# VH-VL binders against q96il0, part 259

Target 1, 167 residues: q96il0
Amino acid sequence: APERGAERRDTAPSGVSRFCPPRKSCHDWIGPPDKYSNLRPVHFYIPENESPLEQKLRKLRQETQEWNQQFWANQNLTFSKEKEEFIHSRLKTKGLGLRTESGQKATLNAEEMADFYKEFLSKNFQKHMYYNRDWYKRNFAITFFMGKVALERIWNKLKQKQKKRSN
Below, E stands for the ipSAE of ESMFold2; O stands for the ipSAE of OpenDDE; V2 stands for 0.75 times the mean of E and O plus 0.25 times the DockQ between their complexes.

## First folded at step 9 (VH-VL)

Design A51 (framework fv_ebrasodebart)
Fold by ESMFold2-Fast, scan of step 9:
Structure A51 (fold): chain C 167 residues (1-167), chain A 120 residues (1-120), chain B 108 residues (1-108)
Amino acid sequence: as target 1 above (167 residues)
Amino acid sequence: QIQLVQSGAEVKKPGASVKVSCKASGYDFTDYYISWVRQAPGQGLEWMGWISAYSGYTNYAQKLQGRVTMTTDTSTSTAYMELRSLRSDDTAVYYCARSTPYRQGDFDYWGQGTLVTVSS
Amino acid sequence: QAVLTQPPSVSVSPGQTASITCSGDALGNKFAYWYQQKPGQSPVLVMYDDTERPSGIPERFSASNSGNTATLTISGTQAMDEADYYCQAWKSSTGYVVFGGGTKLTVL
């Protein structure tokens, strides 16, 4: 399936939303929440004179964002699916229909839902621990490269000043 | 210590289905993704898809959508790849490979490969 | 349609430096990975994250990525380095993987 070149979508009113950053923006832009992860993507500005260190930092930030988006998209899908299965199973056990008289989806009270939340959290405990560990590792790496880029920029300013004083 | 062991070679007729297994050992199976990559004789590597051993979530190559199914059995630490409606151009060595769950494309350990021959 | 382009073959004499290139738009935004495959064997990861070397891979292997071109460099090339080399990148947020067409490295 071919990708559409230029894509913009108008939402039904109460508001018109445009999803693309300005083409020639000189700064990062934050987009609307992703449908599946519910996280806002960052669109990174790429300077014309990007150094190898700046490129590595940008790729690390983009990779971390993608990893984060994929993790939470999968987590949200799993949560939604298991929640629906739990509600359906409980309603079937009670001999109740899946819909109310108004045609809305039947629900469970907070006490009944507490069992689901406890099970979901327990089941996903190890996964969340690994997520947190990797999140800190990724942010450490990003911070480290941010420091390198900052030092590179300071060094380049010093070099330029020295060259101007010489000439 | 870490090892991926695949099932043996198979010969199939056009239109048949094949199911290749990949048994993991030496690590916690649910902490990693399993990717499938194939290679036709004398040709390059072609990605087919990946599966999360923890959640069962899958992502398949567009070219193979509708023909491929990937599954896992956590109790035996085994991943499976089933390819349906086989054609002669599906003749290839099929590899499974381990990816880190939170870093993509890091195929750090590979199975030995399974030759699938499709001929009439 | 795959869009990581590698030369089909590269030849070097023992002890010389081999350079294998991989070009594609994905490489400007995604990390490059490199795999070595010897006849009848499974691929082996030799470089990851553009420049990083896994434990057990000799120091003579190095890599870079600039713009849309990743390069695998093998210094002091040995007969044992003769193999097919594949580059790889992740193309999109959906986790689509793309491999280069492969380069046959011949030593001698």
Scores: ipSAE 0.264, ipTM 0.650, lowest interface PAE 3.3, mean pLDDT 81

Design A52 (framework fv_ebrasodebart)
Fold by ESMFold2-Fast, scan of step 9:
Structure A52 (fold): chain C 167 residues (1-167), chain A 120 residues (1-120), chain B 108 residues (1-108)
Amino acid sequence: as target 1 above (167 residues)
Amino acid sequence: QIQLVQSGAEVKKPGASVKVSCKASGYDFTDYYISWVRQAPGQGLEWMGWISAYSGYTNYAQKLQGRVTMTTDTSTSTAYMELRSLRSDDTAVYYCARSTPYKKGDFDYWGQGTLVTVSS
Amino acid sequence: QAVLTQPPSVSVSPGQTASITCSGDALGNKFAYWYQQKPGQSPVLVMYDDTERPSGIPERFSASNSGNTATLTISGTQAMDEADYYCQAWKSSTGYVVFGGGTKLTVL
C-alpha cells in the first residue's frame, strides 16, 4: 500500500506539529465498500516489530474479514438472482413483458413481493443460522487473541518497569 | 468416522471429459467446503479449486477456468469435479479434500485419490 | 510460477531434528499449512495456522512462521517420518490456494 512508504519519519521535527503527516499512516486503513458484499475492507497496518502473537491475530482478523466478505457477496448475488427469477416468473404468469411501455423494468408491488420474501427467508434460515454461529465463533477467537496480545503488552511493560526500578 | 470416498480410475482419450465424484460421510456435508487438488506422476500438488457445499459458491484456479466445473449434491453428500477438453498433461491423481469454514485451504481430510489417465 | 519455495530434499539421521523451510511473500500475510505424503497415499495435514498441530499428530512435530519463512520441525526424527512434505498458503489477492514444490525427507 502507498501509505507504507509514508511510514518513514525524519529525525528532525518540524516546529509546526500539524505538519507531521507520517503519523496518520500508523493505523489500520479502511477501504471503499466492496462491489459485491457492500462491506468496507480493513487493510491492517503491520508494525516493524510485530510479535508472533500480533502476527497471528492480524492473520486471523484478515481471514475472518475475507470469509465474511465472501458470505455476503454470495448472499447478495443469490438474493438478486432469485428475486429476478421470481419477478420474471410472476410477470410471465400474468402475461406481461419484462419491461413497461416506458422502457422501465417491470416490477411487482409489495404485496406480491411478500411471497418471495417469505420463501427466501425460510429457504435461507439454516444458512443464516450457520453464518451467525460461525460469526460468533470467529469473533470469540479474535477476542481471545486480542486478550493474549494485551497481556503480552502488559507483561512487557511490567518487565520494562522492573528493569528501570532495578537501577 | 469422517471419510471422503472417490470414484474409480478413469482412462480417457484427448478431447474427452471426466467427472470425478467424492462422497462425504461422518459429518454435516453443508458445514464444510470441498477442495480439489491434482498430482501428476512424480510431481507436486496442484490446487484446482474449491466449492462450498452449503452455498454452491466456487473458486477455480485461473488456468482451469472454462474447463472445470465443480458441483455438489447435498441429498447424497457428494461433490463432483468435471474437467473438459482433456489433454495428455491432465494425467494425474485427483484428490478431494475437506476445508473448514474457518480456514480456507485447511485440508484436514482427503479422499483416496482417483487416477485419470489421458492417452490413446 | 511457484509462489512458495521449499528445498527439494532434506536428510537426517534417526533421532536427529529435521528442519524444512518454506518461503514466499504470502506467508507474511497468510497462515502456513503443512502436509505429509507417503508413497501411494493421500496427503495428511500435520500442521495448520502456522503453529498448530491437529489431534493425532505426534508432539515431535512443530512449526513456526517468521516474516516470509515458515519452518516445519520434526524432533527425534523416526524412520516412519520419511515422506514428501508440502507447505501451503493462500495467494494474498486472489483467494487461490498455492502449494510449495515439496521436500523429500529421508532418514538415513
Scores: ipSAE 0.338, ipTM 0.687, lowest interface PAE 3.0, mean pLDDT 82

Design A53 (framework fv_ebrasodebart; at its last look DockQ between E and O 0.30; V2 from the best seeds 0.00; counts 0 for: pae E 9.1 > 2)
Fold by ESMFold2-Fast, scan of step 9:
Structure A53 (fold): chain C 167 residues (1-167), chain A 120 residues (1-120), chain B 108 residues (1-108)
Amino acid sequence: as target 1 above (167 residues)
Amino acid sequence: QIQLVQSGAEVKKPGASVKVSCKASGYDFTDYYISWVRQAPGQGLEWMGWISAYSGYTNYAQKLQGRVTMTTDTSTSTAYMELRSLRSDDTAVYYCARSIPYKQGDFDYWGQGTLVTVSS
Amino acid sequence: QAVLTQPPSVSVSPGQTASITCSGDALGNKFAYWYQQKPGQSPVLVMYDDTERPSGIPERFSASNSGNTATLTISGTQAMDEADYYCQAWKSSTGYVVFGGGTKLTVL
């Protein structure tokens, strides 16, 4: 309770958008897309009586989210860097400057950009294959622990009901 | 059997660079990250960074950003760590260690260590 | 400032229970790992994911993580357990790995 009050006081600075979960939320909160990864961050709710299994599930989900954010932030950075290098190389080959007369960044046409996209996808095929493999492994582990948590909650509910009936 | 075997001890002058190797065997090299951890004489463990053997992505400790480069050669299942602009306080035993890519930790196997001495 | 704080030393008699703590804000959201290092040797992973023990590590080793404090517990401590113990966690957002300062366990 006091910690949620402190969080509400830590609002985004003027002129800067910052994610902050709603005060007294009883469920996970999804924020705006991250600048670098383009993924929406999830802030996980911590139950008052979090069990060891619930804690393990939450930590696994947080680890998976952070790994996913790191992967896509790096992938997007690599894409942007290689895209700019490709554009600069092609413009230099054409004898064109990096800026138009209006001061805007010079661009390539759709046909030329299609060449870049095909090359980028081909070059990164193996990297994406390994990402998908690891993504499935992480999601299998999360699903497994979600099942364990669900069974734990069912057992606890059954124990509570049985105790009430024995009264 | 899983092994990480590191290159031998190095003696370097201040301002020089050192490149330590770590040859992995007994597992699929691309299934794991390789982390580098150093330990100055009589001091604790200090994490330097990790590299993904499958993607080549790296993550370096803030203090070492700009001085360290980590690479891998999948054809030889070898990881490399190069530290530049050496100072006397870089004298340490340098370890490589294996970690699971989808966990943010868990160094389950370690190399034997490489002593790097930086002296004039 | 250390991100993860450990006591510099802990002493126990043979057969007694040793407890080594590791405290830091990262531990509330991240798994703790524990390593044993004997003089002249590489570190050995003794506990992972807060509570899990690798194969080959004696059952007398156990661990917990509650709030911002992880604890390594060695029951029936033996002379062979004398070593430096390091906790480790990941700092959020950038995949930053941090180690505790280490605890020298002395078995008298």
Scores: ipSAE 0.455, ipTM 0.760, lowest interface PAE 2.4, mean pLDDT 83
Fold by ESMFold2, look of step 11:
Structure A53 (fold): chain C 167 residues (1-167), chain A 120 residues (1-120), chain B 108 residues (1-108)
Amino acid sequence: as target 1 above (167 residues)
Amino acid sequence: QIQLVQSGAEVKKPGASVKVSCKASGYDFTDYYISWVRQAPGQGLEWMGWISAYSGYTNYAQKLQGRVTMTTDTSTSTAYMELRSLRSDDTAVYYCARSIPYKQGDFDYWGQGTLVTVSS
Amino acid sequence: QAVLTQPPSVSVSPGQTASITCSGDALGNKFAYWYQQKPGQSPVLVMYDDTERPSGIPERFSASNSGNTATLTISGTQAMDEADYYCQAWKSSTGYVVFGGGTKLTVL
């Protein structure tokens, strides 16, 4: 399990963590990271008779998983940092300390925090659009190569059956 | 016509800092990462880190943590790499290179390089 | 420390085939990339995604990646191919880019 995910208690948005390619490839996929280790490296099995197309598909899936994990790790860190800075700034403006008298971190109520969430979403709108674009590009490429591998396997099976009948 | 143009050569004393610029043109600067790679005289390529041109997120080589800062200026399509607390073994040619975010290792365009010499 | 190992030099006669190897455990599950660097110049991408050739790179350049070893192959080697060659991969456990130590190709 990645130590980074466990240490933060923050998680990536659930949508990206739960992605599963078309059912035909889902059984080779390591399950989504748990709440505490959502940056877990993906280890794919390498078959001994892997074709060039199969190898390219596997490497593309690996790269896509790491890209996705790295994006959300970075986004989580930025969100946490900016959230703390926003709370600190607003508490300072109100003349309040960063901690309650019980030692717990002071926070703002939901109404006060709404400004932060609105500002964060607005600032990061285009970054999330770029992420969505790249995510779709990667998943289209993966699906395309899954189709090519499926056709390759069907063709090899038909060629082997044809050879057995003719022999 | 994609191009990365770097700032000129620098001579620095040990303990100083250097800031190398990399001006990008011919593409949407915010769609790509900029990586920094250095090459000591007679040596191979050493990756220093990357920065997302849009978000400003960075990932630095472990060896350089605490000494390097990478930034961008989107309005001028320029990336910067600052290396602090310079020492003699930092003498190298410093390159910027463009990479595609979803590839993260496909450096298709490189700057001309910036020689940084650290000498007493 | 580099995690990709290349021979320091390779010599080949003009017109013959040159092979430059790059070995490392990361190559079994990562794409390999190859760069050519001529003296005094910036590196140039010559192969990507294990086997793909960028537009403008001669067809005599080819590459493979099998068994934790990537290989750059230059058939019909010409004097203009004399350069340093670097392999490169992404190391997933650290999220870092790693280069091999480089190979000087000499055409004699």
Scores: ipSAE 0.006, ipTM 0.576, lowest interface PAE 9.1, mean pLDDT 79
Fold by OpenDDE, second read of step 10:
Structure A53 (fold): chain C 167 residues (1-167), chain A 120 residues (1-120), chain B 108 residues (1-108)
Amino acid sequence: as target 1 above (167 residues)
Amino acid sequence: QIQLVQSGAEVKKPGASVKVSCKASGYDFTDYYISWVRQAPGQGLEWMGWISAYSGYTNYAQKLQGRVTMTTDTSTSTAYMELRSLRSDDTAVYYCARSIPYKQGDFDYWGQGTLVTVSS
Amino acid sequence: QAVLTQPPSVSVSPGQTASITCSGDALGNKFAYWYQQKPGQSPVLVMYDDTERPSGIPERFSASNSGNTATLTISGTQAMDEADYYCQAWKSSTGYVVFGGGTKLTVL
């Protein structure tokens, strides 16, 4: 009995891009596009005297980035898988092999592929709606904390100026 | 009200498998992840893995790789955790917990726990 | 695996402030979560995103984070607060969730 090859469920690599900025960096770094999500990761700078509020903002930004990376990595994998299955199914229905007589990978025409894209978008519409909702919520939170950090920095600068005037 | 209701206690022999269920209610099942956490008697919490109820995507703890399988049935809003090749050190209370998608660690609702006893 | 370190036990008198620390490298970059577990019960989320309190959790519960250390603070500790407390985080590189070893809070 032929051992049914365990379909390696392509586990979406949980790996955020291993892009490591130089240790002496004093600014945020943008990495190359991730191979799964196609999103460019940002490595956030950590100040030596990071306030708790700055740390919270950094963590929110980091979490939102990871959320985006994971979402799109999974979405792209799902898309690729479903696309391949669609192509194979349609070729089979046409009585065509997976390879042409020339040995090239058999493909569907643009019209047939358009149907796939429409169906895929329709099927994933709700998922995209939830993504968009959460994207706005996350970015609103980030923006709010950016404002708080800005105010904190202003306040700290004012205190320092007062202390210098009193001496 | 949001609830996670787990299956009853299990007694298994070494080498056997156990499958624990977790029925979710009070929310859209596919909008969240289900995580599994176990606790040996008198010990701390140990994360086992999580599953996306929407995609079926899973992430298992390295220690349990090859022995654990998590699945979901969206029609019944039920998550399942199967643990194979049971050992005495697998004796624990097993919990399912709800988590926010792509936010790993915010377990806001928990099941009541399922005691799995592995004894010779 | 990233390790979160907690004190094994903390004792406090009623009405006093209890502080439980959780330390680990992951906490510098990831949010901490805190869970309360009473004997024979499931864990309950008491703090999330380092400092946020879920609905239904008393205001006497608070949390803070400084560097790689998260702290759960219970002001005006009550007898009902006697429980095991676990900190939790996750590792971005693997998506693995990690728990602290737990802290038994005793109210004397």
Scores: ipSAE 0.528, ipTM 0.819, lowest interface PAE 1.2, mean pLDDT 89
ESMFold2 (binder alone), look of step 11: mean pLDDT 90; pTM 0.936
OpenDDE, look of step 11: ipSAE 0.319; ipTM 0.768

Design A54 (framework fv_ebrasodebart; at its last look DockQ between E and O 0.21; V2 from the best seeds 0.00; counts 0 for: pae E 5.0 > 2, placed apart)
Fold by ESMFold2-Fast, scan of step 9:
Structure A54 (fold): chain C 167 residues (1-167), chain A 120 residues (1-120), chain B 108 residues (1-108)
Amino acid sequence: as target 1 above (167 residues)
Amino acid sequence: QIQLVQSGAEVKKPGASVKVSCKASGYDFTDYYISWVRQAPGQGLEWMGWISAYSGYTNYAQKLQGRVTMTTDTSTSTAYMELRSLRSDDTAVYYCARSTPYKQSYFDYWGQGTLVTVSS
Amino acid sequence: QAVLTQPPSVSVSPGQTASITCSGDALGNKFAYWYQQKPGQSPVLVMYDDTERPSGIPERFSASNSGNTATLTISGTQAMDEADYYCQAWKSSTGYVVFGGGTKLTVL
C-alpha cells in the first residue's frame, strides 16, 4: 500500500499474517518527507527467500523511487529559485525593498503571483508531460513485473499442492 | 542504423571552455536521453550527466554542477556538452551515450569519443 | 572516488570461463550493468538489469547480482573477448551513476 508508514501486522500475499519485532521490520516502511523533494521514501523489506524475479521488482521500485525523488527535488529547487528572482524583480520595479517593516521577506499578492505561476507552468509544460510519460512507463513496468511475481507465486503454490498429493 | 557521431579533438588552455557535439541518427532523437561520460588517460569511466532530447531536462553529477551545461538542438538531432573553467585534470576522452526513454540508468549506444586535452 | 570495486585484472585460457566481480554496499538494492571496452574504442553495453543480455551480445555472456557482489561470466572465452570490463550501478547518494574501476581481461 501507498500508506505503509508504521510497523504493523499485515497479511502476506498468501493470506498468512506476519509477526515481526518493532525494531526489525519484516515489511516495507515509509520514512519522513525528504527536505528537497518533499516525498516520503519507502524502505523495502528483503525476504530471506526472495526469488530473482522478486529481486528485480524490488530494484525496479527502488530505482523508480530514486528517479522520482531526483525529479521533484530538482523541480522544487528550480521553482523556488525562479519564484525568488521573480519576486525580487517585481519589488525592484515597484521601488520596494526586499524586506517588510517587520523584517519579514517581502512578497507579492495573489494576482501578481498568478503571472509567475502561469509562466512557470507554461514554460515547464513539456518537461512535466514527459515526466508523466516516463512515470507511467515506469509504473507499467512495475505492474508487469508484479504480474510476473504473482504468476510465479501461483505456479509455486500449484507445485506445492501437486507435491502434497504425490508425497 | 543507430549512430552517435562526435566532434573532433580539442586542445584548450586552463581556464578555457570546451563544447563537444554529438550528432544522433537512425532513431527518433527526441524519444531518448543523451548522457555524457568521460575517461581520463589510463583511468576509468566517470558519469557527467544526462539531458532529455525532448524536454531539455538535465541532471548533472554533483562534482560538475556549476561547470557543465548540456543542451540539444532537435532540428539537427545534436546534443552538446560544454565544460567551463577547464583544469589539467579535465583532460579526458568525452563520450556521449544514449539512455533508454524511461530508464536513464544505463547506456545502450555510445559515440566514438572526443579527446579534450587541457595543457599550458 | 569509485564506490564499486573490481579486480584490476583477470587472466584465462581460451575456452575457459572468465569471472569478473563488482562489489559495493548497495548492489543488493541496485541493478548492475556491464560494459566492454577494447583499446581505442568506445564502451559497448554487454549486460543490463543484473542478468539481461542486449541483442547482438553472444550467449556466452551472462551475469548475476547477489548480496553485495555482481558477477559477469564469460563461458568459453575467446581471444576477441580480451578487453577492459566496467560494472555500473545507479546511486543517488554519490551522484546518479557510478562506474567500477574496471577489469582488464587477458586471454592467454
Scores: ipSAE 0.461, ipTM 0.755, lowest interface PAE 2.3, mean pLDDT 82
Fold by OpenDDE, look of step 11:
Structure A54 (fold): chain C 167 residues (1-167), chain A 120 residues (1-120), chain B 108 residues (1-108)
Amino acid sequence: as target 1 above (167 residues)
Amino acid sequence: QIQLVQSGAEVKKPGASVKVSCKASGYDFTDYYISWVRQAPGQGLEWMGWISAYSGYTNYAQKLQGRVTMTTDTSTSTAYMELRSLRSDDTAVYYCARSTPYKQSYFDYWGQGTLVTVSS
Amino acid sequence: QAVLTQPPSVSVSPGQTASITCSGDALGNKFAYWYQQKPGQSPVLVMYDDTERPSGIPERFSASNSGNTATLTISGTQAMDEADYYCQAWKSSTGYVVFGGGTKLTVL
């Protein structure tokens, strides 16, 4: 019985770019596009005197970014896998090999690939709808907390000005 | 109602393998991750790994690398965890748990647990 | 692996406020999650995203985070709140999940 080669189930990409900003950075850094998600990660600066509200906002932004990275990494990997399986299946059905006589990877024509894209989009339509809904919810929450942090900063500046006038 | 129903208790000898099932219901199975967590008698919670029900991609705890395999069957909304080369210290209650949509960050629903006893 | 540290036990009288701490470097950058586990039962999520309460969890449960320390607070502690409590976080670079050692809450 041929040993069914243990299909190396690709481990899920750890959604965090290995990009490390300089240790002395006093601002947010944008990394290169992640190889799986194709999204640019943001490394958020951590102030020495970060308020609890600022920390919550930072965590929310980071968590939302990581959520987005994971979604697109998985989506892109799934797309690539299903695309390859589709191509292989169609070539096999046509009695064609995976490689041309010139040794190049055999490909399908644009019309055949259009069927794949339609099917893939149809199959994943609901997932994309849920993603979009959650994306908006998260961004609204972030915007709300940005407003709160802005108000807190204004209030703290006013208190400091009053204290300087009283001395 | 969202439910995770696990397979029954198992008794195994050292060196054997065990496969625990977790049937999910009440939600879209492929929108979530399934994680496995174990608890030895009188001990804390230990994370074993997760699987994406959407992509089938897995991530295992370093301690269990090479011994654990997680799988899903989307047609039956069932997750499986296989642990090989069982030892006495693998005696624990094993839980499946649902993570958030498209994220494995925390566990909002848990199975009832499966006791696995490894005895000579 | 990042380790989350909890006190092994906390004791409170009925009606008093219980506080359970969880400390670890990961908590400065990641959300904390909290689980309640009663004897012979599965864990139940009681707090998520540092301060958010799931539906069905009593309002007496709250959580906060300061720096690298998360705190679960139970106001007006009841006998039914006697359980083991676990904090949890995750590491995005590896996708690993980490639990605290657990805290046994006793209501005296």
Scores: ipSAE 0.398, ipTM 0.795, lowest interface PAE 1.5, mean pLDDT 88
Fold by ESMFold2, look of step 11:
Structure A54 (fold): chain C 167 residues (1-167), chain A 120 residues (1-120), chain B 108 residues (1-108)
Amino acid sequence: as target 1 above (167 residues)
Amino acid sequence: QIQLVQSGAEVKKPGASVKVSCKASGYDFTDYYISWVRQAPGQGLEWMGWISAYSGYTNYAQKLQGRVTMTTDTSTSTAYMELRSLRSDDTAVYYCARSTPYKQSYFDYWGQGTLVTVSS
Amino acid sequence: QAVLTQPPSVSVSPGQTASITCSGDALGNKFAYWYQQKPGQSPVLVMYDDTERPSGIPERFSASNSGNTATLTISGTQAMDEADYYCQAWKSSTGYVVFGGGTKLTVL
């Protein structure tokens, strides 16, 4: 596949040189969905000439992604666990086992499950409000640093033009 | 004035459990995470896990999975850490520490610590 | 099992510059954090987000993170700076918090 080039290992099997020089055109890439959060992670590229400000932005984006992954992984796991516990509790009240006579996992009908779904949504309303607030705080910080990086890059281009002009 | 005040020292026998409390004041308790960190005598810091003070979301250190439970009581602004099936190597000072959900990766305020001694 | 490696001790004369290193693969992708702990006391945050200093921490404390190595630097070291210092990062594969083994700073 056409991955990273510059980070390619010098262990290729045929006809290659002993040293593969770095390439500067590598980019961030998006991986497959995480099985717990169902979110696609971004794998951030680390350039060789990364400025301190660029590094802070990249680390902030990484930290935000991990926070988001943790929130949704925990939410999905909690939903699954509470759903099974609700089903188990209601089956026990009816005097039924966790499996049918055929060995299949016992379940509840849609009306019985409606109580679970409403309770779960109500319980999680405030959690999602706090999540949204913190998500916006993180995105504001990221946007702010993106602006600072953009200004730094403009300034560096102006320095390069000044340096060329002085020659 | 932000403070985290922990419950007093405890002495336990092997196989027992311990529940340490952490009372928060001076800030909105529900806006933050609480981490628990322990330190065995003469040893370094060991992270145990964190809990969101409002939502109850948790993340536990792998080696403590199944033995530790973290909870909160928002009406009293108090976090709890329970460690079960105690062993002699659980003897340590247990700290609670605050972080924000936005920046849960570091701890800006720490409790005074709670010594838990496990001896036969 | 610490992913973060620190020297066990560093000695410095009063007024000199102390440097405490912290090495680990996570530090290239994550912010480094530093804590000071004096005997019988709780840890205190002294540096965060690689280079930032909390309000109330003296300007002689500074930090950096380059490659996979973070460094805490104390210029003009004073006797009151004698303590254990811990670095900390977030381990990306697990979301766990990781501390270094700690460095005892001695001011002779």
Scores: ipSAE 0.210, ipTM 0.678, lowest interface PAE 5.0, mean pLDDT 81
OpenDDE, second read of step 10: ipSAE 0.394; ipTM 0.777
ESMFold2 (binder alone), look of step 11: mean pLDDT 90; pTM 0.934

